# Designs tried in a protein design chat: VH-VL binders against NAD kinase (nadK). Part 128

Target 1, 268 residues: NAD kinase (nadK), of Syntrophomonas wolfei subsp. wolfei (q0aze0)
Amino acid sequence: MKIILVNNRFKENTEKKAQEIAGQLSALNVEVIIDNGLDEPYAGTVDFIMVLGGDGTMLRAARRYGQRAIPVLGVNMGTVGFLSNIEINELAEYLPLILREEYSLEARMMLEVAVFQQQSLLTRVFCLNELLLRSNSPRMLSFALEISGQKLEPYRGDGLIVSTTTGSTAYSLSAGGPIADPQLDAFIVTPVASHIINKRPLVVSPEREISLHLLEEREAIIGIDGQIKMDFGAENRVLIKRAPHPLLMVNLKAKPFFTSIDRSLQRQ

## First folded at step 9 (VH-VL)

Design P14 (from K9 with heavy chain Y53W; framework fv_bermekimab)
Fold by ESMFold2-Fast, scan of step 9:
Structure P14 (fold): chain C 268 residues (1-268), chain A 123 residues (1-123), chain B 107 residues (1-107)
Amino acid sequence: as target 1 above (268 residues)
Amino acid sequence: QVQLVESGGGVVQPGRSLRLSCTASGFTFSNYGVHWVRQAPGKGLEWVAAISWEGSNKYYAESVKGRFTISRDNSKNILFLQMDSLRLEDTAVYYCAKDHLWFGRSSYGMDVWGQGTLVTFSS
Amino acid sequence: DIQMTQSPSSVSASVGDRVTITCRASQGISSWLAWYQQKPGKAPKLLIYAARSLQSGVPSRFSGSGSGSDFTLTISSLQPEDFATYYCQQANSYPLTFGGGTKVEHK
């Protein structure tokens, strides 16, 4: 059995805990690879991925490994989030179940994002939450949105979010998007401060292809899961489609999504 | 460096067939939708046909539907227009033109045009 | 088909003049209109797309405006190289359609 431990190198407490857990697993004849985000993703075959940290660490793990169809378990180290399933102090209790593969999996859709500079591919990345197009200056953007070849009326405003259902509680929520059941597959398209008063969030089939490009030269950025930032100008285009594989999230104990989100919203 | 060059025009009799070609250079041909647009002597522009970058989607003006066939060979950077059952009203200079936007599912305009090739009829 | 009507069919102008050309669609086309310039014996050249987006390399004296069904191309200060025929083209839906053209000629 080989396990990748994904941790946050900027938190020294998580680095120490990752080493401790790796030692415990090695004593049980489990091979361990530690991924702290510095190096390229581990290229070999692995049986399981354990993410030690908060939602941000899970987003990084999903980007690096989410397309490999490997079970991914979120282990919370302190702050409660939406993407972790167990607490670190519960790991010892659940470890025998992990090693015997006695757990269920929840599939979470991901986005495939391709960013072009003119006709050349700049980057192709996968993400769990969203792509954000945003103005990087006081001036509003003017941009075109295509959904499966259908041109919508031009958007004028601060930007647009294309989100998965998992991402519905992240940036899309802050911009006025709906809360979606993460077990549904759909794109949620949410305008950011649209100057056109009746631009509404759209919920569209995950089989649709979405594209964005600027209609006027502006200072803009593309953000992916809040972790990748790129300049975006009139010479750029982004293409978004459903990723080939969903992220397979490990479920060891019941985590009720709706009561968790309801409780979170009451704390505002 | 970016260029489209049409060929295959000529004098033809009504009811005959003609095949036009358009050779692309200086850009990644396979990334762009391409169009045929014609212009009759002393008249305005008329859109004729279009083909998507991968070749899957084809569009035709009603006046040529069933008579003209658009196709492309991405390995050779060539666009074709097969014109069957030619009529006197098909007399025109035929231009090929590239979509402005790469990987477009819809057209925004055509930014690069060839020099045109003349199709005319003997009396 | 969406019919595109241009006016005027021709306009006589002098260098330095402001020239305005209009284009009307028979149904709503949002902002999906392009403008082209064509000189005798030459292929058309794209000037403007999406009603008001200036194509790279086109002088700033050219501007477009309008949305829905009514559109305008303006040349703020006509130059000698601007004497040509201008065409609008709707890009809202297939089949694509062009206006009849407007010839800008010397007074």
Scores: ipSAE 0.643, ipTM 0.836, lowest interface PAE 1.7, mean pLDDT 91

Design P15 (from K9 with heavy chain Y53F; framework fv_bermekimab)
Fold by ESMFold2-Fast, scan of step 9:
Parts: C-alpha cells; sequence; structure tokens
Structure P15 (fold): chain C 268 residues (1-268), chain A 123 residues (1-123), chain B 107 residues (1-107)
C-alpha cells in the first residue's frame, strides 16, 4: 500500500503529527509519501491520500490529486470544517478499516478552469470550491458572462463566483449564494456586490460551459479556491466546465451535512 | 500586421455561381469566428453569414439561406463563401470580418475587416 | 429577425459639435450592440461593443449608452476625421442585423 500524506507546513502541530503518522505507517509496511505543498505533486501511482489539516489543506490536495480517482480522507486537526470526515484523535481507531479498504466513497464534482491570455492558454487548473473574479481596485468591473454560448445581461459590480455544490458553503455563501446539497452536481453562479440590484445567484447544469471576460479595462484578479491568484485584464478570458473526474472522498463516519451547516450558521 | 484580403468578386450572370475567398494573416485564424458582410452600392451594411472558429457552427441571413455556403480551411488561413443561384439583389461589395473575441461561441462585434470585393451583374 | 432602426438618416454638423445618433431594436437585445464607423470607400471600423465598451485605439470623444431596446452613440466634440457614416449592429442573436446607417456630413 502506498499513501500520500498531505499536510500544512505552516501549522507546526500538523507537520509534527504528519511525521509521527508517517513513521507509524512505515512500521506497518505502508509506503508513505509526504506532500507539504512545496514540491510538485507526487507523480507515481498511489492507493490512498490522507489529508491532515483543515479545509484549506483538503482544497490543495483536491487540486493536486483530485483528478486521479484516488480515495481522499480528510483528518481534522481540531478546527471546524466541512471537508474532514474524522478527527485526528480517531485515526488510530479507523486505521485498520483504511488499510483493509473498508469504507465508502462520496463523489464531489470539481471545476476545470482554463485561463487564456489573448489567444493562448495561460493555465489550466482544477478546483473543488470555486473560481472568483473580483475587482482589485475601487472601480467596479464590467464583464460578460456566457452560459453555453448564451450572453446574459452584463454584470457590473465587484465580481462573480462560479462554485461547485461543495463550494456553496465557502465564498459563495458569504456573497449571498444558496446552500446546496453536496450530493448534487451543479454550478452556482453568485454575483459579488452587484450594482444591478436584481442580479441573483444562478444554479445551472454541470453540463454547461461558462465563460467570463472583461468588457472594460480594469484591474481585476481571478482566485481559485482562495489559494491561486492571477491578474485578469481585458485581454484575458476564462472558460469553466465540469472536471472529467470527481474528487472521491472517503466516508468512515457518518457526517450529516445539514446538521453541520445549521450549527455552523448559528456560531458564525 | 493583422489583415484580411477578399478575392473572387467580379461580373457574373444571374443564376450562376461564384466563390469568394478571404485570406487571413497576422493572427491565429483558427481561434476566431469569421463573417461575411455585404454592402450594396449606396446602401447600408447587411450581415450575410458566419462560421465558428472550429468550423462546426454556420449561420446565414434569411435572404441567402439555401443558396450560399460558408466554409473555412484553418490549415491555409482561408475563409470561403460559395454563392449559388445568384440574383440581382446580391449585387454588393462583400467584406470578410473577424470576430473581436477569440474562441467565442457568440459574437461581440467585428474588429478586423478586409477591403471588400465587388460582385456585380452584366446586362 | 431583430430589426435595427437608426436615426437620423443624416445629420449636418460642424467641427466641435456634439453629435448624437440613436438606434432602436425591435426586441430586447440586452447590451449586445456594437457601433461602427465607415468612411467613404473604406471598410467599417469597430468603435464600441457591448453598448458602451470603447474599442482599443478609439478616441474618448466617442461614447455609447443604452440597454434593452434603445441605444445612443455620442461624439462629444466632432473632429474633421469623424465625418463618416455610422452603423449600429445587434450581437444578441443570429442572424446579426445592422441599422440603416447615419451619415454625419458637413454643414
Amino acid sequence: as target 1 above (268 residues)
Amino acid sequence: QVQLVESGGGVVQPGRSLRLSCTASGFTFSNYGVHWVRQAPGKGLEWVAAISFEGSNKYYAESVKGRFTISRDNSKNILFLQMDSLRLEDTAVYYCAKDHLWFGRSSYGMDVWGQGTLVTFSS
Amino acid sequence: DIQMTQSPSSVSASVGDRVTITCRASQGISSWLAWYQQKPGKAPKLLIYAARSLQSGVPSRFSGSGSGSDFTLTISSLQPEDFATYYCQQANSYPLTFGGGTKVEHK
């Protein structure tokens, strides 16, 4: 068995615990590859991915490995989150199930984001939560949104979010988007501080192709899962579609989504 | 230099056929949708036909549907308009024009135009 | 098909004048309207797209406004090189359609 152990090097407790867990797994004849985010993703074949940390670490793991159809387990390190399945103090109890492959999988859709500069592909990335287009100056943006070749009324405001259902509880929620059942596949399109009062979040088929470009030269950025940031100008265009493979999340313990989000909304 | 150059116009007899060509240079032709727009002498602009950047989608003005066929050869950077069953009403300067947006499924306007080629009829 | 009605058909103006040209769509076209300038014997030149977005290299004296069915092109201070015919064009749906044109001519 070969396992990638993903951790957050900026969290001292997480990094230290990752080393301890790697040692324990090695003693059980499990080959461990540690990914702390500094190097290129491991290129070899692996059987399982264990993510130690919060939702941010899971988002990085999904971006790096989500398209490989490998089981990914989120292990929480004491902060609340939506993408973890078990707590770190439960790992020893569940480890035998992991090693025997006795768990269920939940598929979570991902976005494929292609960013063009002029006519050339600048980058192609995958993400679990969302793409954000936003103004990087006091001036509002003017931009075009196309859904499967249909041009909507121009957007004027601070930006737009194109989210997965998993991302419905992330930035899209903060911008006024709906809470979506993560078992559904859909794009959620949520405006950010629109100057047009009647612009509402849209929920569209994941078979749709979505594209964005600026209608006026402005300082803007695009953000991917809050982790990748790029300048975006009138010479850029972004194309968004459903990624070829969903992220396969390991389910070892029942985590009722609706109860969790309801409780979270009372505290935040 | 971004450029479109039309050719193939001339004097034709009613009911005959003519093929117009438009050669592109100075940009990546295969990334853009392209259009044919005509203008009769002393009259305004009339959009005729369009073809998507990959060639799979074709659009026609009602007046030319069934008579004109738009096509492109991306390996040669050339756009064509095959005009069959020509009528006196088809007398015009024919312009080819490039979509403003690359890889567009829809048009936002046309930012580069050729100089035009005249199609007229003998009497 | 969406019909585009442009007015006036011609306007007589002097250098320094403010010139306003209007365009009306027979159906709602959102902001998907382009404006073109055509000088005698020349191909059209794109001035404005998406109703108000100024094309790169076009002087700031040109501006567009409107949405839905009613649109305006304004030249704030006419220059000698601006005597030309102007066309609106809807880009909302195929088939694309142009207005009849407005000739801006010397007084």
Scores: ipSAE 0.512, ipTM 0.787, lowest interface PAE 3.0, mean pLDDT 90

Design P16 (from K9 with heavy chain S52W; framework fv_bermekimab)
Fold by ESMFold2-Fast, scan of step 9:
Formats: C-alpha cells, sequence, structure tokens
Structure P16 (fold): chain C 268 residues (1-268), chain A 123 residues (1-123), chain B 107 residues (1-107)
C-alpha cells in the first residue's frame, strides 16, 4: 500500500504531525510519500491520499491529484470546514478501516478551466470549488458569458463566479448564490455586484460548456479556488467544463452536510 | 501579417456555377468562424453565409439558401463559397471576413476582411 | 429576419463636427450590434462590437450606445479621414443583417 500524505507546511505543528503519522504508517508496512506543497505532485501510482489540514489543503490536493481517481480522505487539524471527514485524534481508530479498504466513496464534481491568451492555451487547471472573474480596480467589468454557445445579455459589474456544488458554500455563497447539495452535479453561475439589477444566479447542467471574455479593456483577474490568480484582459478567454473525473472523497464517519451548514450559518 | 485573400470571381452567364475561395494567413484559421459578405455596385453590405471553426455549423441568407454552399478546409487555411444557379441579382463584390472571437459558437462582428472578388454577368 | 433600419442615409458635415448615426432593429437584439466604416473601393473596417466596445486601434472619438432595438454611433469630433460610409450589423441571430448605410460627406 502506498499513501500520499498531503499537509500544509505553513500551519503550526502540521509538518511535525505529518512526520509522526508517516512514521506510524511506515511501521505498518505502508509506503508514505509526503506532499507539503514544495515540490511537483508525486508522479507515481498510489492507493490512497490522506489530507492533513483544513479545506484549503483539500483544495490543493484536489487540484494536484483529483483527476487520478484515487480515494482522498480529509483529516481535520483543528480548523472548521466542510471537506474533512474525521478529526486528527480519530485517525488511529479509523486507520485499520483505511488499510482494509472498509469505507465508502462520495464523488464530487470538479471544474476543468482552460485559459487562453489570444488563441494560445496559457494554462489548464482543475479545481473543486470555483473560478472567479473579478475587477482588479474600482471600474466595473463588461464581459460576455456564453453557455453552450448561447450568448446571454452582456454582464456589467464586478465579476462572476462559476462554481461546483461543493463550491456553493464558498465564494458563491458570499455573492448570493444558493446552497447546493454537494451530491448533485451542476454548475452554479453567480454574478458579483451586477449593474443589471435582474441578473440572477443560474444553476445549469454540468454537461454545458461555459466561456467568458471581456468586452472592454479592464484590469481584471481570474481566481481559482481562492488560491491561484491570473491577470485577465480583453485578449484572454476562459473555457470551463466538467472535469473528466470527480474527486473521490472517503467517508469513514457520518458528517451530515445539512446539519453542518445549519450550524455554520448560526455562527455567522 | 493577418490577411484574407479572395479569388475565383469573374464574368459568368446566368444559371451557371462559380466557386469562390478565400485563403487565410497570419492567424490560426481553424480557431475562427468565417463569413461571406457581398456588396452590389453602389449598394450596401449584405451578409451571405457563415461557417463555424469546426465546420459543421453553417448559416445562409434567405436570398441564397439552396443555391450557395459554404465550406472550409482547415488543413489548407481555405474558405469556399460554391455558387450554383447564379442570377443577375448575385452581381457583387464578395468579401470573406473573419469573426472577431476565437473558438466562438456565435458571432461578435467581423474584424478582418479580404479585399473582395468581383462577380459580374455578361449581357 | 431581423430588419435593420439606419438613418440618416447621408449627412453633410465639416471637420470638427459631432456626427450621430442611428440604427433601429425590427426586434430586440440585446447589445449584439457592430458598427463598420467603409471607404470607397475598400473593405469594411470594424469600429465597434457589442454595441459599445471599441475595436483595438480605433480612435476614441468613435463611440457606440444603445441596447435592445435602438442604437447610436457617435463621432465626437470629425476628422478628415472619417468621411466614409458607416454600417450597423446585428449579431444576435441568423441570418445576420446589415443596415442600409449612412454616408458621411463633406459639407
Amino acid sequence: as target 1 above (268 residues)
Amino acid sequence: QVQLVESGGGVVQPGRSLRLSCTASGFTFSNYGVHWVRQAPGKGLEWVAAIWYEGSNKYYAESVKGRFTISRDNSKNILFLQMDSLRLEDTAVYYCAKDHLWFGRSSYGMDVWGQGTLVTFSS
Amino acid sequence: DIQMTQSPSSVSASVGDRVTITCRASQGISSWLAWYQQKPGKAPKLLIYAARSLQSGVPSRFSGSGSGSDFTLTISSLQPEDFATYYCQQANSYPLTFGGGTKVEHK
């Protein structure tokens, strides 16, 4: 058995904890690869991915490994989040179940984001939560949104979010988007401070292709999962599709989504 | 240099056929939708036909439906307009034009135009 | 088909004048309108797309406005090189259609 152990090197004591867990796994004849974000993603075949940290660490793991169809377990290190399944102090209890492959998997859709400059592909990236297009100045953006070749009326405002259902509780929620059951596959398209009063969030089939480009030269950026940012101008175009593979999330412990959302909204 | 060059125009007899060509250079032809637009002597612009970058989606003006066929060869960077059953009313300079948006499945206007090729009829 | 009605057919103007040209669609076309300039014996040149987006390289004295069915092209201070024929074109649906043109000529 080979396991990738993903950690956040910037979280206090996380590197130390990762080394401790790696030692424990090695003692059980498990080969461990540690990914602390410093190096390229591990290129070899692995059986399981264990993510130590909060939602941010899980988002990074999903971008690096989510398309490989490998089980991914979120282990919470004391942060409040939606993407972890067990707490770090529960790991020893659940480890035998992991090694015997006695768990269920939940598939979470991902986005494939392709960014072009003129007609050259600049980058292709996968993400679990969302793509954000936003103004990087006090000026509003004017941009075109196409959904499967259909041109919507031009958007004028601060930006737009294209989100997965998993991302419905992230930036999309803050911009007025709906809370979606992450078991559903859909794109959620949420305007950010639209000048046109009647622009509503859209929930569309994950089989649709979404494209964005600016209609006027403006200072803008695109953000991916709140972790990657790129300049975006009138010579750029972005294409968004459902990624070929969902992220396969490990369920060892019942963690009711709706109860967690309800509790989170109470604390706001 | 981004360029479109039309060819194939000339003097024809009514009822005959003519094929126009448009050769593209200086940009990735296969990424763009392209159009044929005509202009009769002393008259305004009239859109004739369009074909999207993948080649399967084709559109025609009502005046030419069933008589004209648009096609493209992306390997050779060439756009074609096959004109059958030509009428005196088809007398015009024919322009090919590149759509403004790459990988578009809809039109945003035409930003690059050829010089045009003249189609006329003998009396 | 969507019919595009352009007015006036011609306008006489002097260098430095403000020139306005209007275009009306027979049905709603959102903001999907382009404006072109054509000089005698030359191919058209794209000035404005999506009703108000200025094409790269086009002088800022050109501007577009409008949405739905009524659109305007404005030249704020006419220059000698601006004497030409101007066309609107709807890009909302097929078949695409042009206006009849407006000739801007010397007074």
Scores: ipSAE 0.400, ipTM 0.736, lowest interface PAE 3.5, mean pLDDT 89

Design P17 (from K9 with heavy chain D99E; framework fv_bermekimab)
Fold by ESMFold2-Fast, scan of step 9:
Structure P17 (fold): chain C 268 residues (1-268), chain A 123 residues (1-123), chain B 107 residues (1-107)
Amino acid sequence: as target 1 above (268 residues)
Amino acid sequence: QVQLVESGGGVVQPGRSLRLSCTASGFTFSNYGVHWVRQAPGKGLEWVAAISYEGSNKYYAESVKGRFTISRDNSKNILFLQMDSLRLEDTAVYYCAKEHLWFGRSSYGMDVWGQGTLVTFSS
Amino acid sequence: DIQMTQSPSSVSASVGDRVTITCRASQGISSWLAWYQQKPGKAPKLLIYAARSLQSGVPSRFSGSGSGSDFTLTISSLQPEDFATYYCQQANSYPLTFGGGTKVEHK
């Protein structure tokens, strides 16, 4: 058995904890690879991925390994989040279940984002939450949105978010998008800006292809899961579609999504 | 041209009130949270207060809570700071500053600043 | 409140020097730190946000690093226009707090 431990190099305690866990797993004849984000993703075959940290660490793991159809377990290190299943102090209790493969999997859709310069592919990335197109200056953007070949009226505003249902509680929520059941597959298209009065969030089939390009030369950027940033100009076009494989998230214990989100939004 | 211009500073007596204004131009004021930051003569920067883009959320430094009130008028592109029960330790240049947005969310940094308005006390 | 300790309080440097300024938070702030430059009689100018992201228009000789509680601003080759006071600001939570400042002055 081969397990990847994904941790956040920039959190002081997580590197030491990853090493402790690696030692425990090695004593049980499990081969361990530690991914702290500094090197290229491990290219070999892997049976399981354990993510040590908060939602941000899980988003990185999903981009690096999410398309490989490998079970991914989120282990919380003390922060509240939506993508972890167990706490670090529960790991010893659940480790025998992990090693015996006694758990259920929840599939979470991912986005495939392809960025072009004219006809040339510049990059292709996968993400779990969202793509953000936004102005990099106080000036609003003028941009075109096309959904499965259907050209919408041009958008004028600060930007647009194309989100998965998992991403509905992330940046899309802050921009006025709906809260979506993460077990549902859909794209959520949410405008960014208080001055876009008649542009509402759209919920569309995950089989749709979404394309974006600027209609005027402006300083703009695209952001992926809030962690990757790329310059975006009038020569660029982005194509978004459902990724070939969903992220396979490990469920070792019940985590009711709706009561968790309700508690997070509750005023006390 | 993106610009913030403060006004309303001056010489006051201890215990009195003063209202500072900050006029925004060159950007859509209603899309951004804005801050007041002060600097006593020869001293460092001290954050004072902030207000969200729509006006519903307001934040204050502990030293000014209950004495200062931040407000905004988005129809006129103006930010206000109402300063009541002024004390000698409130002597400073007061800057207004626009929040910096990063991927559509506040970075909690401030990218555009006014030139400042001086608040001081008569002898 | 999160206390920001900045060091040194002043540094004497010559044009072409590499200047390093440090900032320490009293608790973890992840990457939520901004750096500012202030010249005498002027308002502060944002240099870096999110610990390492360079603001548009800021020269590439400025760079930021660090995470958690320890952060660094580096000026790789000091230019005449860089003699100024530099401030860090924690951007994690309200109330926002600034470091005490570092004055970069002529040797």
Scores: ipSAE 0.000, ipTM 0.384, lowest interface PAE 20.3, mean pLDDT 87

Design P18 (from K9 with heavy chain D99S; framework fv_bermekimab)
Fold by ESMFold2-Fast, scan of step 9:
Structure P18 (fold): chain C 268 residues (1-268), chain A 123 residues (1-123), chain B 107 residues (1-107)
Amino acid sequence: as target 1 above (268 residues)
Amino acid sequence: QVQLVESGGGVVQPGRSLRLSCTASGFTFSNYGVHWVRQAPGKGLEWVAAISYEGSNKYYAESVKGRFTISRDNSKNILFLQMDSLRLEDTAVYYCAKSHLWFGRSSYGMDVWGQGTLVTFSS
Amino acid sequence: DIQMTQSPSSVSASVGDRVTITCRASQGISSWLAWYQQKPGKAPKLLIYAARSLQSGVPSRFSGSGSGSDFTLTISSLQPEDFATYYCQQANSYPLTFGGGTKVEHK
């Protein structure tokens, strides 16, 4: 068995803990590849991915490896989050089940984001939470939203979020979007500070294709999972669709989504 | 060499106290839960006590609860068992054993064992 | 406490024989069961953890099966070094408890 161990190189003690866990796994005849974010993603085949960290580390792992249809386990290192399944002090207890493949998998949809300059593809990335289009100046944006060839009335405001259901509790929630069951596959389209009073969030089929472009020359950015930031101008177009593969999240311990989010909202 | 070495066993009188120690070498002691397991002459194995890797959680068999205290010193790689109010029924070889997985709750499987130390009574 | 009942208490066998030892928990323990081998005057050796996972360095003739309350240790072809006492141990909850042991001895 070969396991990728993903960790956050910027967190205190995380590299030391990752090395210690890698040593234990190697002692059990498991081949371990450590991904601390410095090198390109491991190109070979692997059987399992273990993510040591909070939600941010899981988002990075999903971007790098989520399209390979490999089981991914989130192991919490102390930061409160929604994407981890077990705590670090539980890992040894659950390791025999991992090695025997005695766990269930939960599929989480991902976005495929393609950014073009005129007709040329600039970049293609995958993400678990959302794409954000926002103004990078005090001026509001005017932009076009097209859903499966249907051109909506122009948007005017600070921006727009296109989110997965997993991302419904992230930036989309802050912008007034609905909380969605992450087991449901759907795009959530949430306006950011719309100047138009009656612009509502939309929940649309994951089979839809969404495109965005600016109607006026403005300083804008595209943000992906809060981790990637790109300049976006009137010569650019972004195309969003469902990624070919969902992220396969390992479920070793029941996590009641609705009670967890309800508790979180009561504390804010 | 991964090793656990017990010491402190000997001949005692009923009602007295005895302190066992177990010294670890060849592995990162602070990463593992550790156990005390005993075996009376010619009898089977009996689990006695366990302590979590960080030292915050302690567990005891009903027969020793209130009389025995488990503790550890991670800076010195030593596990202790303080045995108070000793009874004839406590006669056994006492083994120190390491949980086989890192950062576990000390709840399953023991892969490294000491040689054992004998506790017996003079009268 | 969870009681572990092991059977048989002893079994007489010859080299090459298939030996099976059973262990029953008084309540459900899922897969949280370990098997040990102990030779006279020696400390126990871990053979199997989590009911069926073979410990590193243990020969493949040893296998574990079962879940819930009923578990089996199998030695597919007994070797001279396998004459020993075998113990099961539940790892589901504290206090941890061992079975009474099964002695595998020469005919």
Scores: ipSAE 0.006, ipTM 0.463, lowest interface PAE 12.5, mean pLDDT 86

Design P19 (from K9 with heavy chain H100Y; framework fv_bermekimab)
Fold by ESMFold2-Fast, scan of step 9:
Structure P19 (fold): chain C 268 residues (1-268), chain A 123 residues (1-123), chain B 107 residues (1-107)
Amino acid sequence: as target 1 above (268 residues)
Amino acid sequence: QVQLVESGGGVVQPGRSLRLSCTASGFTFSNYGVHWVRQAPGKGLEWVAAISYEGSNKYYAESVKGRFTISRDNSKNILFLQMDSLRLEDTAVYYCAKDYLWFGRSSYGMDVWGQGTLVTFSS
Amino acid sequence: DIQMTQSPSSVSASVGDRVTITCRASQGISSWLAWYQQKPGKAPKLLIYAARSLQSGVPSRFSGSGSGSDFTLTISSLQPEDFATYYCQQANSYPLTFGGGTKVEHK
């Protein structure tokens, strides 16, 4: 068995804890690869991915490894979030189930985001939550939104979010988008401070292809899962599709979505 | 240099067929939807047909539907218009034109045009 | 099919004049309108797309406005090279359709 341990190099004691867990796993004849974000993603075959940290660390793991159809377990290290399944102090209890592959999997859709400069592909990124297009100045944007080749009325405002259902509780929620059951596959398209009063969030089929480009030269950026930031100008275009593979999240402990979201929204 | 060059125009008899070609250079042809637009002598512009960048979607003006067939060969950077059952009303300069947006599934406008090829009829 | 009506069919103007050309769609086309310039014996040149977005390399004296069904192309200070025929074109839906054209002539 080979396991990748993903941790956040910028959080106190997470690297020490990762090394401690790696030692425990090695004592059980499990080969361990530690991914702290400094190196390229591990290219070899692995059987399991364990994410040590909060939602941000899970988002990075999903971006790096989510398309490999490998079980991914979120282990909370003290930051409250939606993407972890067990707490770090519960790991020893659940480790035998992990090693015996006695767990269920929940599939979570991901976005495939292709960013172009003119005709040249700049980057292709997979993400779990969302792509954000936003103005980087006081001037509002004017941009085109296409959904499966259908041009909508041009968007005028501060930006737009294209989100997965998992991402419905992240930036999309803050911008007025709906809370979506992550077991549903859908894109949620949420305007950011639209100049047009009646621009509402759209919920569309995950089979749709979505594209964005600026209609006027403006200072803008795109953000992916709140972790990748790129300048975006009139010479750029972004194409968004459902990713080929969902993220396979490990369920070792019952954590019903509706109870979890209700609890989180009541927290101050 | 970004360029489109039409060929295949000439004098034809009513009811006959003619095939126009448009050769692209200086850009990645396979990334763009392309159009045929015609202009009768002394008249305005009339859009004729379009084909998506991958070749799957084809669109036609009502006046040519069922008579004309648009196609492309991305390996050779060539756009074609097969014109069957030609009528006197088809007399025009035929332009090929590149859609503005790469990988576009919708049209925004046509930013690069060829010089045109004349299709006319003998009596 | 969406019909595009341009007015006027021709306009006589002098260098330095402000020239306004209008285009009306028979149905709502949002902002999906392009403007083209055509000089005698030449292919058309794209000036404006999406009703008001100026094509790269086109002088700032050209501007577009409007949405829905009514659109305007304005040349703020006509130059000698601007004497040409201008066409609007809806890009909202297939089949694409052009206006009848407006010829800008020397006074």
Scores: ipSAE 0.535, ipTM 0.770, lowest interface PAE 2.3, mean pLDDT 90

Design P2 (from K9 with light chain A50S; framework fv_bermekimab)
Fold by ESMFold2-Fast, scan of step 9:
Structure P2 (fold): chain C 268 residues (1-268), chain A 123 residues (1-123), chain B 107 residues (1-107)
Amino acid sequence: as target 1 above (268 residues)
Amino acid sequence: QVQLVESGGGVVQPGRSLRLSCTASGFTFSNYGVHWVRQAPGKGLEWVAAISYEGSNKYYAESVKGRFTISRDNSKNILFLQMDSLRLEDTAVYYCAKDHLWFGRSSYGMDVWGQGTLVTFSS
Amino acid sequence: DIQMTQSPSSVSASVGDRVTITCRASQGISSWLAWYQQKPGKAPKLLIYSARSLQSGVPSRFSGSGSGSDFTLTISSLQPEDFATYYCQQANSYPLTFGGGTKVEHK
């Protein structure tokens, strides 16, 4: 058995904890690779990925490894979040189940995002939460949205979010999008401060292809999972579709999504 | 440098078939949707058919649906229009035209046009 | 099909004149309209796309405006090379449809 431990190098005590866990797994004859985010993703085959940290660390792990169809377990290190399944102080209790493969998997869809400059591919990335297009100046954007070749009326406003159902509680929620059951597969298309009355969030089939481009030159950026940022101008296009593989999230204990969201919304 | 060149037009008899070709050069043909647009002598423009950049989506004007077939060969940079059951009202110069926007599944306008190829009928 | 109606069918003008051509769609097409110029014996040339976006290389005297069902092409100061036939074309949905054309001719 080979396991990748994904941690955040710059969080206090995470490196020490990763080393402790690696020692425990090694004693059980498990090969361990530590990914602290500073090097290239591990290129070899692995059986399991354990993410030590908060939602941000899970988003990075999903980007790096999510398309490999490997079970991924989120282990919370004391931060509040929605993408972890167990707490770090529970890991010893659940390790035997991990090693015996006695767990269920929850599939979470991902986005495939292709960004072009003219006809040249600038980048192709995968993400778990969302792509954000937003203005980088006080001026509103004017842009075209296509859904499977259907042109919607032009958008005028600060931007647009194309989200997975997992991302429904992230940036899309802040922009007025719906809370979606993450077990559903769908794109959620949420306007950001639209200046056109009655532009509503859309929930569309994950089999749809979505494209965006500017209708007039403006300063804009694209953000991916809040971690990748790039300039976006009238010479750019973005194409979004369902990623070939979902992220396979490990379920070791019930984490009630709806009660967790409800508590989050009640907090001041 | 960027150009489209039509060929295959000529004099035909009603009820027969004709295949038009349009050869592209100076741009990446496989990145653009392409169209056939016709113009009868002394008349206005009439859109005929379109094919998406990868070839999977095809669209036709009602007047030609079931008689004309659009296709493309991206390896050879060629667009085709197979015209079956030709009628006198199909008399026109046939232009091929490239979509303005690359990788589009819908059109925003056509920025490059060929010189046209004439289809007429004998009697 | 979306019907596109152009007005006028012809206009007589002199160099330096302001020329306005209108185009009306039988249903709402948002901003998805293109304008073309065609000279005798030649293929059309794209002037404007998305109702108001000027095509590269087209002189700034050409401008487009409008949304929904009513659109205008304006030539602010007509030049000798601008005597031609102009067409609008809706790009909202297939089948694509052209207006009947407006011929701009010498007075």
Scores: ipSAE 0.486, ipTM 0.751, lowest interface PAE 2.5, mean pLDDT 90

